# VH-VL binders against p61151, part 7

Target 1, 198 residues: p61151
Amino acid sequence: MKKFARFIGIDDGYFVRNVHKKTKLIGAITKHTILDGVLSREITIDGDDVSEKIIDMIKNSNHYYQIRGIILYGITFAGFNIADVELIYKNLGLPIIIVMERPPKDIFYKAIEKYKPNGIELIKKAGPIYKTKTPFGYTYYQVYGIDKDTASNIINNLAIVSKIPEPARVAHMIARGVTKGDSSKPRAGGDSNPGPAG

## First folded at step 6 (VH-VL; framework fv_reozalimab_arm2)

Design r17
Fold by ESMFold2-Fast, scan of step 6:
Structure r17 (fold): chain C 198 residues (1-198), chain A 124 residues (1-124), chain B 110 residues (1-110)
Amino acid sequence: as target 1 above (198 residues)
Amino acid sequence: QVQLVQSGAEVKKPGSSVKVSCKASGGTFSSYAISWVRQAPGQGLEWMGGIIPIFGTANYAQKFQGRVTITADKSTSTAYMELSSLRSEDTAVYYCAREGSYEYGSGYYGMDVWGQGTTVTVSS
Amino acid sequence: QSVLTQPPSASGTPGQRVTISCSGSSSNIGSNTVNWYQQLPGTAPKLLIYSNNQRPSGVPDRFSGSKSGTSASLAISGLQSEDEADYYCAAWDDSLSGVVFGGGIKLTVL
């Protein structure tokens, strides 16, 4: 892909399950690795609204016409709010790459199959998990609307300080900063009930 | 370490409903599955359903679909099982049980912590 | 009726090895791990074995589990009087989308 193509990275903000009902959804638009725009919405913790919010956030943005693809930091947001990559693709016409630091364990998939009706179907729509070697280690990824080899090239082109491509990494930092108040470390004296994932 | 404490015994009339509570203390509540298992007098164990509190939606055994509702309140670390349209054959001890840690990838599906049981008697 | 099949009763003498069987199908034991529960009279069940052959902390190593095809077994070596209890096998059933239990076996220590 073109070196100067724009991508939007998407991640969720900080939350504590027993305290918060919603958290931020952040879209970070980069031109190659340089931040060019930020979009935000709110999503429901353990809800079913992330796909709708991704579509609304991008489609109603002045940046939509420039974006060449979507990079999701995982397929689950705000706990178990699961992205429907087929619905997102059909509504936006943009290829999707899902990136993660490690593949989910079989037990995680079994839990979704048992307790989140239709959730496993959404995960299966994202297809098989691939891996690509970056200078920072292996990035695991899934694709929708783009081939795995092109996606591997995009990941490696955008992985400049960590194995997570910059649009997703920047989205993560912004999301944590605006919801937690600090993108780097915990607040002193604040109550924290860390979520199971993390 | 972790303990599950259930509400007290209930005597109910046929056609009514019963709601049993299960409060967790010491340890993580939200990321564990909480299952409900009943045992009629002198009979075996029967799984009714379960919930992982963070998903918010329960999975039910086919036999109980339409009559059972399982919920969880994460703020009070309490799970609930409500059974409606009670019949005499619903007389049983009802247990809640914690079903391993799915999210932490423990590799373990067993019901490792059980409540003390709640006796529900359905009589006219 | 139970989905998993166990004998209704078994007996042994102290020091003996006893084996408790559990038979299922491809949708349960054939595709998923087996757990075993011990229930002493008047008490809640206790997890004895998980993931086919793993013991929780505090369960003596004389208890062991195994699985082959659509069947599982619980072995108790060096049988002791405190082992007198009901034993249940359990597994997830893919076709039923739920946990299924065996009918339970009453183990008597003679």
Scores: ipSAE 0.012, ipTM 0.535, lowest interface PAE 8.1, mean pLDDT 85

Design r18
Fold by ESMFold2-Fast, scan of step 6:
Structure r18 (fold): chain C 198 residues (1-198), chain A 124 residues (1-124), chain B 110 residues (1-110)
Amino acid sequence: as target 1 above (198 residues)
Amino acid sequence: QVQLVQSGAEVKKPGSSVKVSCKASGGTFSSYAISWVRQAPGQGLEWMGGIIPIFGTANYAQKFQGRVTITADKSTSTAYMELSSLRSEDTAVYYCAREGPYEYGSGYYGMDVWGQGTTVTVSS
Amino acid sequence: QSVLTQPPSASGTPGQRVTISCSGSSSNIGSNTVNWYQQLPGTAPKLLIYSNNQRPSGVPDRFSGSKSGTSASLAISGLQSEDEADYYCAAWDDSLSGVVFGGGIKLTVL
């Protein structure tokens, strides 16, 4: 990828089940590792609208023409609101990289297979899980519309303070900040997303 | 330890609908799979469908698709099974059951906690 | 009609070993774990075996399960009068995307 290529990282905000019906969806656009723009939408907790909201957020942005790829912080958002990478790719024409800090747990996939049949189809579209070694440890990832080796290079080129590439890391911080009131994690394991990506 | 408590017996006319409730107590509800299983008098067990409340949508056995609706209310820790267009053949005991000791149905465990059953009689 | 096949009845005497069979296909028993349920007259089913051969807390070690290919078996050693019940096997079926049960077997302790 070009040195000054723009990527958009996407993550969901803080939520409490049975209190909130929706949470924030944040897109953080970086020029290499430097923040260049922020986009926001709302998504339904455990809903089915994240793909539509990602498409709407990017397509209606003045940044769209300069974005070279999408980095998703996991494939599940606001619980079990699952991204359809094929639908996103068809609508935007942008390659997608899904990044995770840890390999997903088998129990989540078994649950989706049994009780959300369309969801398992969406996860299967994302293909196999790969790993790449960064200076900060292994990043686990999936790809759509881009080969795994090119995606590995992008991840390593954008992983400058943690094993999560900057667009996704910044999206995560902003999402927590605007929904929780600050981006700090005083309690270990304060992640609000219980899905396969944590 | 989780308990499942079901609503009381129902007598219904052919063509009507019935809605059975299943209230969970003593544990986590929203992230566990709840199945509905029926048993006609003197017959075997038949799976109707199930739901994990946080997924919001249910999975139905093909035989019941179009007649069964399974829902859950996270605020009251209650699962529901509604069966429409009742026939005499729908006379049965209807059970709710939780899948596994682990969240999200554990993958391999099976139905470890059962409700007491609700008798539904369809008669003219 | 049940998807998994079990004999309709079996009998034994106290102290005997009884084996209950359950036959399926590649989409159910062949690809997924088997559970066994015991149902005493007038009661809800009770989980007896999970993950082919594991016992929940409170189930005596007289009960054991096994699986080979597309078939499974429940063995009851040292048969007791209290074991007189209906027994059901169950598994997830990938093709049907749902839980399937055997037809059930009535075990009589003579």
Scores: ipSAE 0.042, ipTM 0.580, lowest interface PAE 5.8, mean pLDDT 87

Design r19
Fold by ESMFold2-Fast, scan of step 6:
Structure r19 (fold): chain C 198 residues (1-198), chain A 124 residues (1-124), chain B 110 residues (1-110)
Amino acid sequence: as target 1 above (198 residues)
Amino acid sequence: QVQLVQSGAEVKKPGSSVKVSCKASGGTFSSYAISWVRQAPGQGLEWMGGIIPIFGTANYAQKFQGRVTITADKSTSTAYMELSSLRSEDTAVYYCAREPDYEYGSGYYGMDVWGQGTTVTVSS
Amino acid sequence: QSVLTQPPSASGTPGQRVTISCSGSSSNIGSNTVNWYQQLPGTAPKLLIYSNNQRPSGVPDRFSGSKSGTSASLAISGLQSEDEADYYCAAWDDSLSGVVFGGGIKLTVL
């Protein structure tokens, strides 16, 4: 039953713009909170290939038929490589939950709308942002192919050491570890210019 | 810290085109949006458009759509603004300016580093 | 013509507090953050305030910003002669899908 259901968490690795062309995409498969498998692909920094890479990674694995759902650590990967949740769902038949530590600020959507208009449509496909209270604070999330209340229960059942569900948290740690050599630091895409001058 | 250095002054004939360059130095280039803003003599600031070099896509103010082209070359850390079908009303100082993308300022939306400006005079 | 409305001029004396206004609509100031730029004679603009009320490093705390509804204001306390400049407000406009500026205000320090 759902107690022992397998989920795949997906996140991207460390990268530095103008140094790296690609970074790792990691899928961490958990049986409840216990790591059961790891999948990897490479994705293009600020490219358009993450959806195809997610589909290829899962569909061609021996784990595919055991996976009950996909947990994405955000909707953007390797910068602005944006997941198409509708395309992923249609190809895999698996519900998708997008998890975030904080709600995106309006400026994030405005930046995409300003410079990557086709990207905003991909984000809109993911629908409204919900929140659920865990012992570690609020987790913000979106859903595709699953209702928000079921997704809330899944998040809470998998949020064991942080407000990010274990499949996504483990994917994040592995992705950083294999690309940066150290998984202990907070999540960052590895961008080299971190804010306003002064 | 990053500086934006623009190409030199230009005198152009009506009906011609001008291409102004904006080179980033002292910092990384691709993690920023680059906006182009012009200022006619004695007038205010007017936004023409911008580009995020990492996406390769540009957005243009409606007034300039069809005659402005904004591009970026990541290998040389240089952004360009080309304005065609020049008229006397296009006489202005043209500025490039850096705007941090979403990763750096989810609470920030502003142009924090500016080029020195390029004077373009349209006359025969 | 500018999309955001600012008075053309303002003046003050050293040590005083001056407030500069900026008026917009629901599609710009009403929905988005406001930035302020200072332009000294013969120079490029400088970012003075971002996100309605935040200061970049190097901008003294005598400069402050605020926003209410479709209007914004820049306050300069302890006015100094070096503050004599043109000041521009700016915001994203949802209906135009671009950055819009105020017409600019010439601040004279008497």
Scores: ipSAE 0.008, ipTM 0.533, lowest interface PAE 8.3, mean pLDDT 84

Design r20
Fold by ESMFold2-Fast, scan of step 6:
Structure r20 (fold): chain C 198 residues (1-198), chain A 124 residues (1-124), chain B 110 residues (1-110)
Amino acid sequence: as target 1 above (198 residues)
Amino acid sequence: QVQLVQSGAEVKKPGSSVKVSCKASGGTFSSYAISWVRQAPGQGLEWMGGIIPIFGTANYAQKFQGRVTITADKSTSTAYMELSSLRSEDTAVYYCAREGDYEYSGGYYGMDVWGQGTTVTVSS
Amino acid sequence: QSVLTQPPSASGTPGQRVTISCSGSSSNIGSNTVNWYQQLPGTAPKLLIYSNNQRPSGVPDRFSGSKSGTSASLAISGLQSEDEADYYCAAWDDSLSGVVFGGGIKLTVL
C-alpha cells in the first residue's frame, strides 16, 4: 500500500431517539494516517438516507478525485439507517471496506429479517465477514469492490493507535465531538457503532 | 415493568374494518417488536404480523397480506392493527405482544409481555 | 391450519412428569429457536420457555424445554393442578418469513 494514498473514514454522531430526528455524518480524509480534510452531512435517525448522503458528501467534495477508498465504521448509521455499498460503489467508483471491533450480533439480523426485509438485501450486499490480525488485536471487516487481502493490508497499514484504521477512528472522534460535545469514550471497549444490538 | 393495554371489544358488520390499539407503559417502546396474534373461539394462536416502531414498516403473515395494516405512534407509545374487509371468520380475540429489544441488551426472548386481548365479533 | 404439529390433548395426575411434543421442518424448528406459551382458560398466553430451553424470571424450574433436529419438547415435572392449560410451541419460519405456532395441546390434570 502507498503511504500517501488517501482514504475517507465515515461514522455517525451522537443521538437520542426521542429527542433527535437527525445526527451528523462525518467523513475524515487521511493521507495515510494524517488528517487531511473533514466533510459533514446530516442523516436521519433510523432513516434510509445514509447512502445518498455518503455519495453527496464525497462526490461534491474538492477531495473526491484524490480519494482511493472508503472505510465505513460499521454498515448501520444513526440506528438502523443501513448503507447500500453497491449503490455507493456504482456512484463513486471507490472501493469500500466496512470495519468492526466485533462481529455483529445475530439478534440484529433476525430483527431486520422479520421486520425490515429490504434491509437484509442491503446487508447481504456487503458480503462475508473477514478478520485480520493487527498489533491491537483482530479487526473484523467486509469488502465491496476490493479483494479481502488488499483490504487487510490497508487496515493494517492504517491501524496505528487501535485496531480500527485511522480514517474511521478519527471520523468517530469528530462525530462524537461535534454532536455530544466530547469525543472521549465513556468506558474502554465501547464502539461508536457497536453493531446490530448494542 | 412493562404493560400492554388494548382497546375495548368491537362488534362489526361484514365488509367493514376494525382498528385495535395497544398502548405500552412502564418501559421503552420504540426498539421493541410488537406482534399481533389472534385466536378464534376454541381455536389456536395465529400470528398476523409485527412491527418494530423504529423501522417504520411492518411484516405481515401471507394470509393477511393486503387486509392488515400494522402501525405505531412513538409519541404515544401505541401500536395499532387495522383489519379490513371483515368476514365472520375474523371473529376472534386479538392480542398484541412485545417481542425482545432489538437495539439495546434485551435480545430475542419471545413474546414476553401480552396485552389483555380485544374481542372482535363480526356478524350481520 | 397450524404449521407446527402438536397432539391435541394430554393428561396427567399431580406429581407426574408430562412431555408435550412439537414437530416442524427444516425451515422452522430445524433452523430457529423454539418458544413455548402457556394459556390458562380465559387469559392471554404467557411466555413459558424461550430460546429452546431458557426460562423467564418467575417460571418455576419444573418447566423445561429441549430441541432435537426438527422437533421440540416441553417437559413439566411435578405436575400441579394449576398447570391445566393449553400449551403452544412457536418458531420463526424462514420460508414463510413469519412466526408459526403449533395447533396447541390441552393439558388436563386429573
Scores: ipSAE 0.013, ipTM 0.564, lowest interface PAE 6.9, mean pLDDT 85

Design r21
Fold by ESMFold2-Fast, scan of step 6:
Structure r21 (fold): chain C 198 residues (1-198), chain A 124 residues (1-124), chain B 110 residues (1-110)
Amino acid sequence: as target 1 above (198 residues)
Amino acid sequence: QVQLVQSGAEVKKPGSSVKVSCKASGGTFSSYAISWVRQAPGQGLEWMGGIIPIFGTANYAQKFQGRVTITADKSTSTAYMELSSLRSEDTAVYYCAREGDYEYPSGYYGMDVWGQGTTVTVSS
Amino acid sequence: QSVLTQPPSASGTPGQRVTISCSGSSSNIGSNTVNWYQQLPGTAPKLLIYSNNQRPSGVPDRFSGSKSGTSASLAISGLQSEDEADYYCAAWDDSLSGVVFGGGIKLTVL
């Protein structure tokens, strides 16, 4: 992919279990590393709706025609709401790169296999976990609808501030900011979901 | 600090069903696995199934498939085990136990906190 | 009917080292970690060892676990009268998709 192509990074917002039923899903569209647009939806904490919400968010956006790929900050959102990369790809026609700071621990996969067997199938659809060395350390990633070497190049071209590519990093910051609140809001809650690796 | 408190003893007739509760207090409930383990008089431990409340679906031992239903209510931090079509062989102490914090694993945990047990007697 | 095999009883004297065995197969102990539980009469089981050889806070270092192939062992060194209890091994079984327990062993301190 070209270095000025547009990508959408996707991450979930801050939430506290037992307090919140839903949290924000944020899409941050960047032209290379520069923020160009922000999309939002709500997703259910530990639900099954993130794939449909990603599709709805992008498909109904004025930015859809210019987006060249999707970068997911992990495959799990709002706890264990697991993205179906095959469903997303078939509905949008956009390649998907899943990025992680660390690989998920075996115990995480065993928990899903034991208690949510259909969830492990969704994770397996994303294929093997690869790693690429950035100036900021190793980024772990999976790909759907794009080869691993092209994805590695995209990650490295977009990893300007941290090992997480900018569309996903910006989505993460916006998601946490708008759900946890800024300095004008009265309260924050407990801890946010740490993602699959911790 | 973290405790599991179970409902009281039950006496049931053959063919009926029983629903045992397990209420968690202190600490996180939703991201732990809650298992149900029974023990017939003078016998060993037998795993019936478990649930991680945040996943919403339970996993059952094959012996109990079709007869056991395990559920959780996150708002009350309570897990339930319902066993139907009761037989005299179902007379046992039923335990709930928690395992791990799968959202934040710092190692593999066994069943580290157990309820006090609920005696279920099936007799006519 | 237990899936994991343990001897039904064992005994030792105070100060001795006692080893309790647990035998399984490739689908359970061979592929997954082993936990050990202690049960005193009339009480709920207590987690003694997790992840083959790790002790929860509060469990004395006299208790240790090990695993080799499809078998596991619990060792109790410096045996004390308070150690008289039933001991169970447990592991996940991939083929059964569930937790399996050993039949339990009654340990008597002479």
Scores: ipSAE 0.020, ipTM 0.574, lowest interface PAE 6.4, mean pLDDT 85

Design r22
Fold by ESMFold2-Fast, scan of step 6:
Structure r22 (fold): chain C 198 residues (1-198), chain A 124 residues (1-124), chain B 110 residues (1-110)
Amino acid sequence: as target 1 above (198 residues)
Amino acid sequence: QVQLVQSGAEVKKPGSSVKVSCKASGGTFSSYAISWVRQAPGQGLEWMGGIIPIFGTANYAQKFQGRVTITADKSTSTAYMELSSLRSEDTAVYYCAREGEYSYGSGYYGMDVWGQGTTVTVSS
Amino acid sequence: QSVLTQPPSASGTPGQRVTISCSGSSSNIGSNTVNWYQQLPGTAPKLLIYSNNQRPSGVPDRFSGSKSGTSASLAISGLQSEDEADYYCAAWDDSLSGVVFGGGIKLTVL
């Protein structure tokens, strides 16, 4: 669409149930396809806090007024923590595009309907699933606060390495990298142990 | 591999409550649905409700709403079914059963693993 | 009263093909997949068929399931004495927001 428009891609980090209670939520801000900023929060595994954390992360950032839209890598985060696109839109005033490599299985929606009734309402708010052809294959997507044709153009303008648009792809890479990172390395900023004197 | 082991038989008086446990061993607990199904002597199967432990809330059959409480303790891999205001018609074998793998939307497999059953007798 | 309707009994001889029916409505079988359970005397039920026609590992291929409209069927070919058991169909019911079972059928192998 617009050559230098900023978008924020959002994805969740690595986690293991019964070991972790929370994982990272990463927002990657790109100016077109170039990384311009990174935001982070923590979300509860299988919780109900991802919408509030997305809102808090964006609204309190110095990037808020420059962001033109939100790209979610799926509608579920940290397991079954489901984004409320209506709540996010009402609080931020930013259009939302949900991108997926494949459409969700019907059984996934049935599971939520049976055991998490409020969750199925959140998923229904995201509306129908569309698809758009990129040079890398079909990207499946949903929209809130933006028309499907404009969203298709945004996806295609930002799908330069894979069928997943860059803000979401970069958010995915960072989220998984920082939660699985090489634990043998000292933390950045220097963490030399104190001497015997303290 | 996965087994569900239930607590032992109970004899209860009318008006009391009973709490049956179902402990999972040898596999994943928290991301599966755990259903409770009862069977009165010589009768068919009746679904009471179920819980996916990671959701933290249970779904109950209408007949049992207000009397049944289904909970799960992830730290001990144990599901519970508590039935209150017991009547003689609550005499039955109570089963827990694992259904589905919901954590990743991986599919519904039916109730593929069952506990051995817990006999609850309500008598005076 | 069971929500799904099954005949109360059926019989067959070894080697025969037996079909067990299960009838429902648009809110259960018409909109959702059907599972089948086998219960031997004095034991817990065992999953025999899921998702209308799929077999769990270890279930012989002589057991098969099908669904048409608001009805489902379990077929047992090459009937064996060990198949003598109660059989239950089950499905989610959208209007009741719960799992519903058939009344069960007692299959006798003569």
Scores: ipSAE 0.013, ipTM 0.543, lowest interface PAE 7.6, mean pLDDT 85

Design r23
Fold by ESMFold2-Fast, scan of step 6:
Structure r23 (fold): chain C 198 residues (1-198), chain A 124 residues (1-124), chain B 110 residues (1-110)
Amino acid sequence: as target 1 above (198 residues)
Amino acid sequence: QVQLVQSGAEVKKPGSSVKVSCKASGGTFSYYAISWVRQAPGQGLEWMGGIIPIFGTANYAQKFQGRVTITADKSTSTAYMELSSLRSEDTAVYYCAREGDYEYGSGYYGMDVWGQGTTVTVSS
Amino acid sequence: QSVLTQPPSASGTPGQRVTISCSGSSSNIGSNTVNWYQQLPGTAPKLLIYSNNQRPSGVPDRFSGSKSGTSASLAISGLQSEDEADYYCAAWDDSLSGVVFGGGIKLTVL
């Protein structure tokens, strides 16, 4: 990837279990660190539709041909709606970087292993968890369709105000703003998903 | 705070099926694992399987695979265990028990709330 | 047969320290946390220890757990008459993809 390449960051919106059945999925397209476009879809809380929604959102966009990579804010969305990075890669032809502020907690992995039959397989497809040191601390990450060293360089090139690269950070802000009504309060660590991340 | 209340005792013929219910009250239902554990008279505990209701798919112990079906109804906060092709060796007390706190990523890695048990007797 | 091995019985006198053992393998205790359950006659089991050594609210601090390699132990200090019960260890087994229990031990307070 190049310094001025376009990336799409993806995160989910605010939701309350037992109140909401769906939440927003936001894609924020940046040229380097400058916001260039916003895409949206809805996904099912604790459902199985996030991969198909990511594919649909990007593939049917006028931005598709300009995007050089996908940055996911975690591998789980709207609870336990788990991204299938292999399916996404095969359909879009774009490398995927999954970023997290903290290493995942065992309790969520055990839940998925025991009670979501193909969920642990989806997580394993994302491969090993790596870490890279930014000026803002360590970012934990996984890769699909791109080597870990190139991904580390992309993360560091795009981490300009926090350890989360700008496409993902902006997607998080927009997702919270349009679903909760206010994006100004940061989350501790920035992880928006109740899945295996910290 | 959560209580698990099970359905009443059953007497069944060999070859029939039994379906035991487990109703949760007083707390979150959908995001906890609900396990089924049985105990034959004078014997130890045996795990049959479990479900997290939001996932909708159960995990079964190998011994019971093909004979047990575990389901959950989120609207009534009720879990069910159905055991088919009953034999005399299936005579036991059947317990439901909850584990975890998967909504908030904390809590116990053990079964912290148990139902009172349902006696199932299989006799001719 | 039970997958985890416990002695079938143990006894102690009031005030004594009693230790209950539980032996497993690399696929269960060796790779996963151990839970302990207390069962009084005619009642459902009660969670006594989780995550090797943690106590739920309401469990006295005289109960403690430990794990080393493929074995675990439950220690009861200051033994009391109300501790007379069956005790079970349990762990997830990676090879079986399920929860496995010890055979249980009958603790008698003399």
Scores: ipSAE 0.030, ipTM 0.593, lowest interface PAE 6.5, mean pLDDT 86

Design r24
Fold by ESMFold2-Fast, scan of step 6:
Structure r24 (fold): chain C 198 residues (1-198), chain A 124 residues (1-124), chain B 110 residues (1-110)
Amino acid sequence: as target 1 above (198 residues)
Amino acid sequence: QVQLVQSGAEVKKPGSSVKVSCKASGGTFSNYAISWVRQAPGQGLEWMGGIIPIFGTANYAQKFQGRVTITADKSTSTAYMELSSLRSEDTAVYYCAREGDYEYGSGYYGMDVWGQGTTVTVSS
Amino acid sequence: QSVLTQPPSASGTPGQRVTISCSGSSSNIGSNTVNWYQQLPGTAPKLLIYSNNQRPSGVPDRFSGSKSGTSASLAISGLQSEDEADYYCAAWDDSLSGVVFGGGIKLTVL
């Protein structure tokens, strides 16, 4: 696309289920790889409101008309609050790329299929998982409203310090920094976003 | 180490309802699947349904659909199974059992911790 | 056919190798992992094998599981008197959207 196209990366903040009912949802808007804006909302831990919050956050932003696409850091937020990519696309008219550090474990999807049947339908809407080789290793991804090859090019153009494209990487850092007080990676078992990408 | 402790034996009349509790102690609760499995005298094991508390919804075996309700209270680490419209053939030992850690994809992917069982006798 | 089929009984002598079968269909064993449970008289079931062939901590290595197509097997090597129990196979069934158990097999140690 154009050399300074804007993308919004989206990730969730730190939380502890016994302590918190909600956590932060952060949208990081980049002009190519440079941070240009930050949006925030709150989402319900293990709730069903992340899709509506993504739509509300973007639609009510002065940045909306400049954004060319959405990059989600995984499809699950605040535990098992699952993004409906079809609903998001229909409301915003923006293509969606879901990025992951590794392919999801089969047991994770089987758990959702067995005990959260509405959730598995949301995951199915995201379609097949692809991979693209960056200088930092393979990034796994899904697409909605955009073809896989264009998405691969976007990921590679935005992966400048890690295999996660900058909008999503920056959203992750901000979300963890403002909720946990430190943007460093949590240890296994302390991660507030159980899923393939975080 | 997690233990599951169930409520005591019940004697019920046909047409009534029974609610059995299953309290987890000594560890994790909300991110595990809690299943209810029954066993009639001299018979095999029969799955009734299960819940992962953090998902908020239960899944029920077709045979019990409309008669069984499985719930969980995360604040007390307690799962419940309520069976309505009781019949004599509902006389059984009712077990709760834990599976997973589904939040992190770890643990045994089978029912690794079982309650002691609750005997429910339906008689007139 | 969604219900798993096991023989109703089996017997062996101490030191013998015994194999317990479990037959299913494409919607259960054919598509999902198999678990095995041991039930001693008067007790709750105990997880013996999970994920087709894995042992929980504390289960002796003389117990082993296998799966091929729509069937699974539990093998008990060096049979001991303490192994006299009921054994159940179990798997998720995609068509029924639930856990299905085998009918159980009563293993007698002669």
Scores: ipSAE 0.311, ipTM 0.691, lowest interface PAE 3.9, mean pLDDT 88

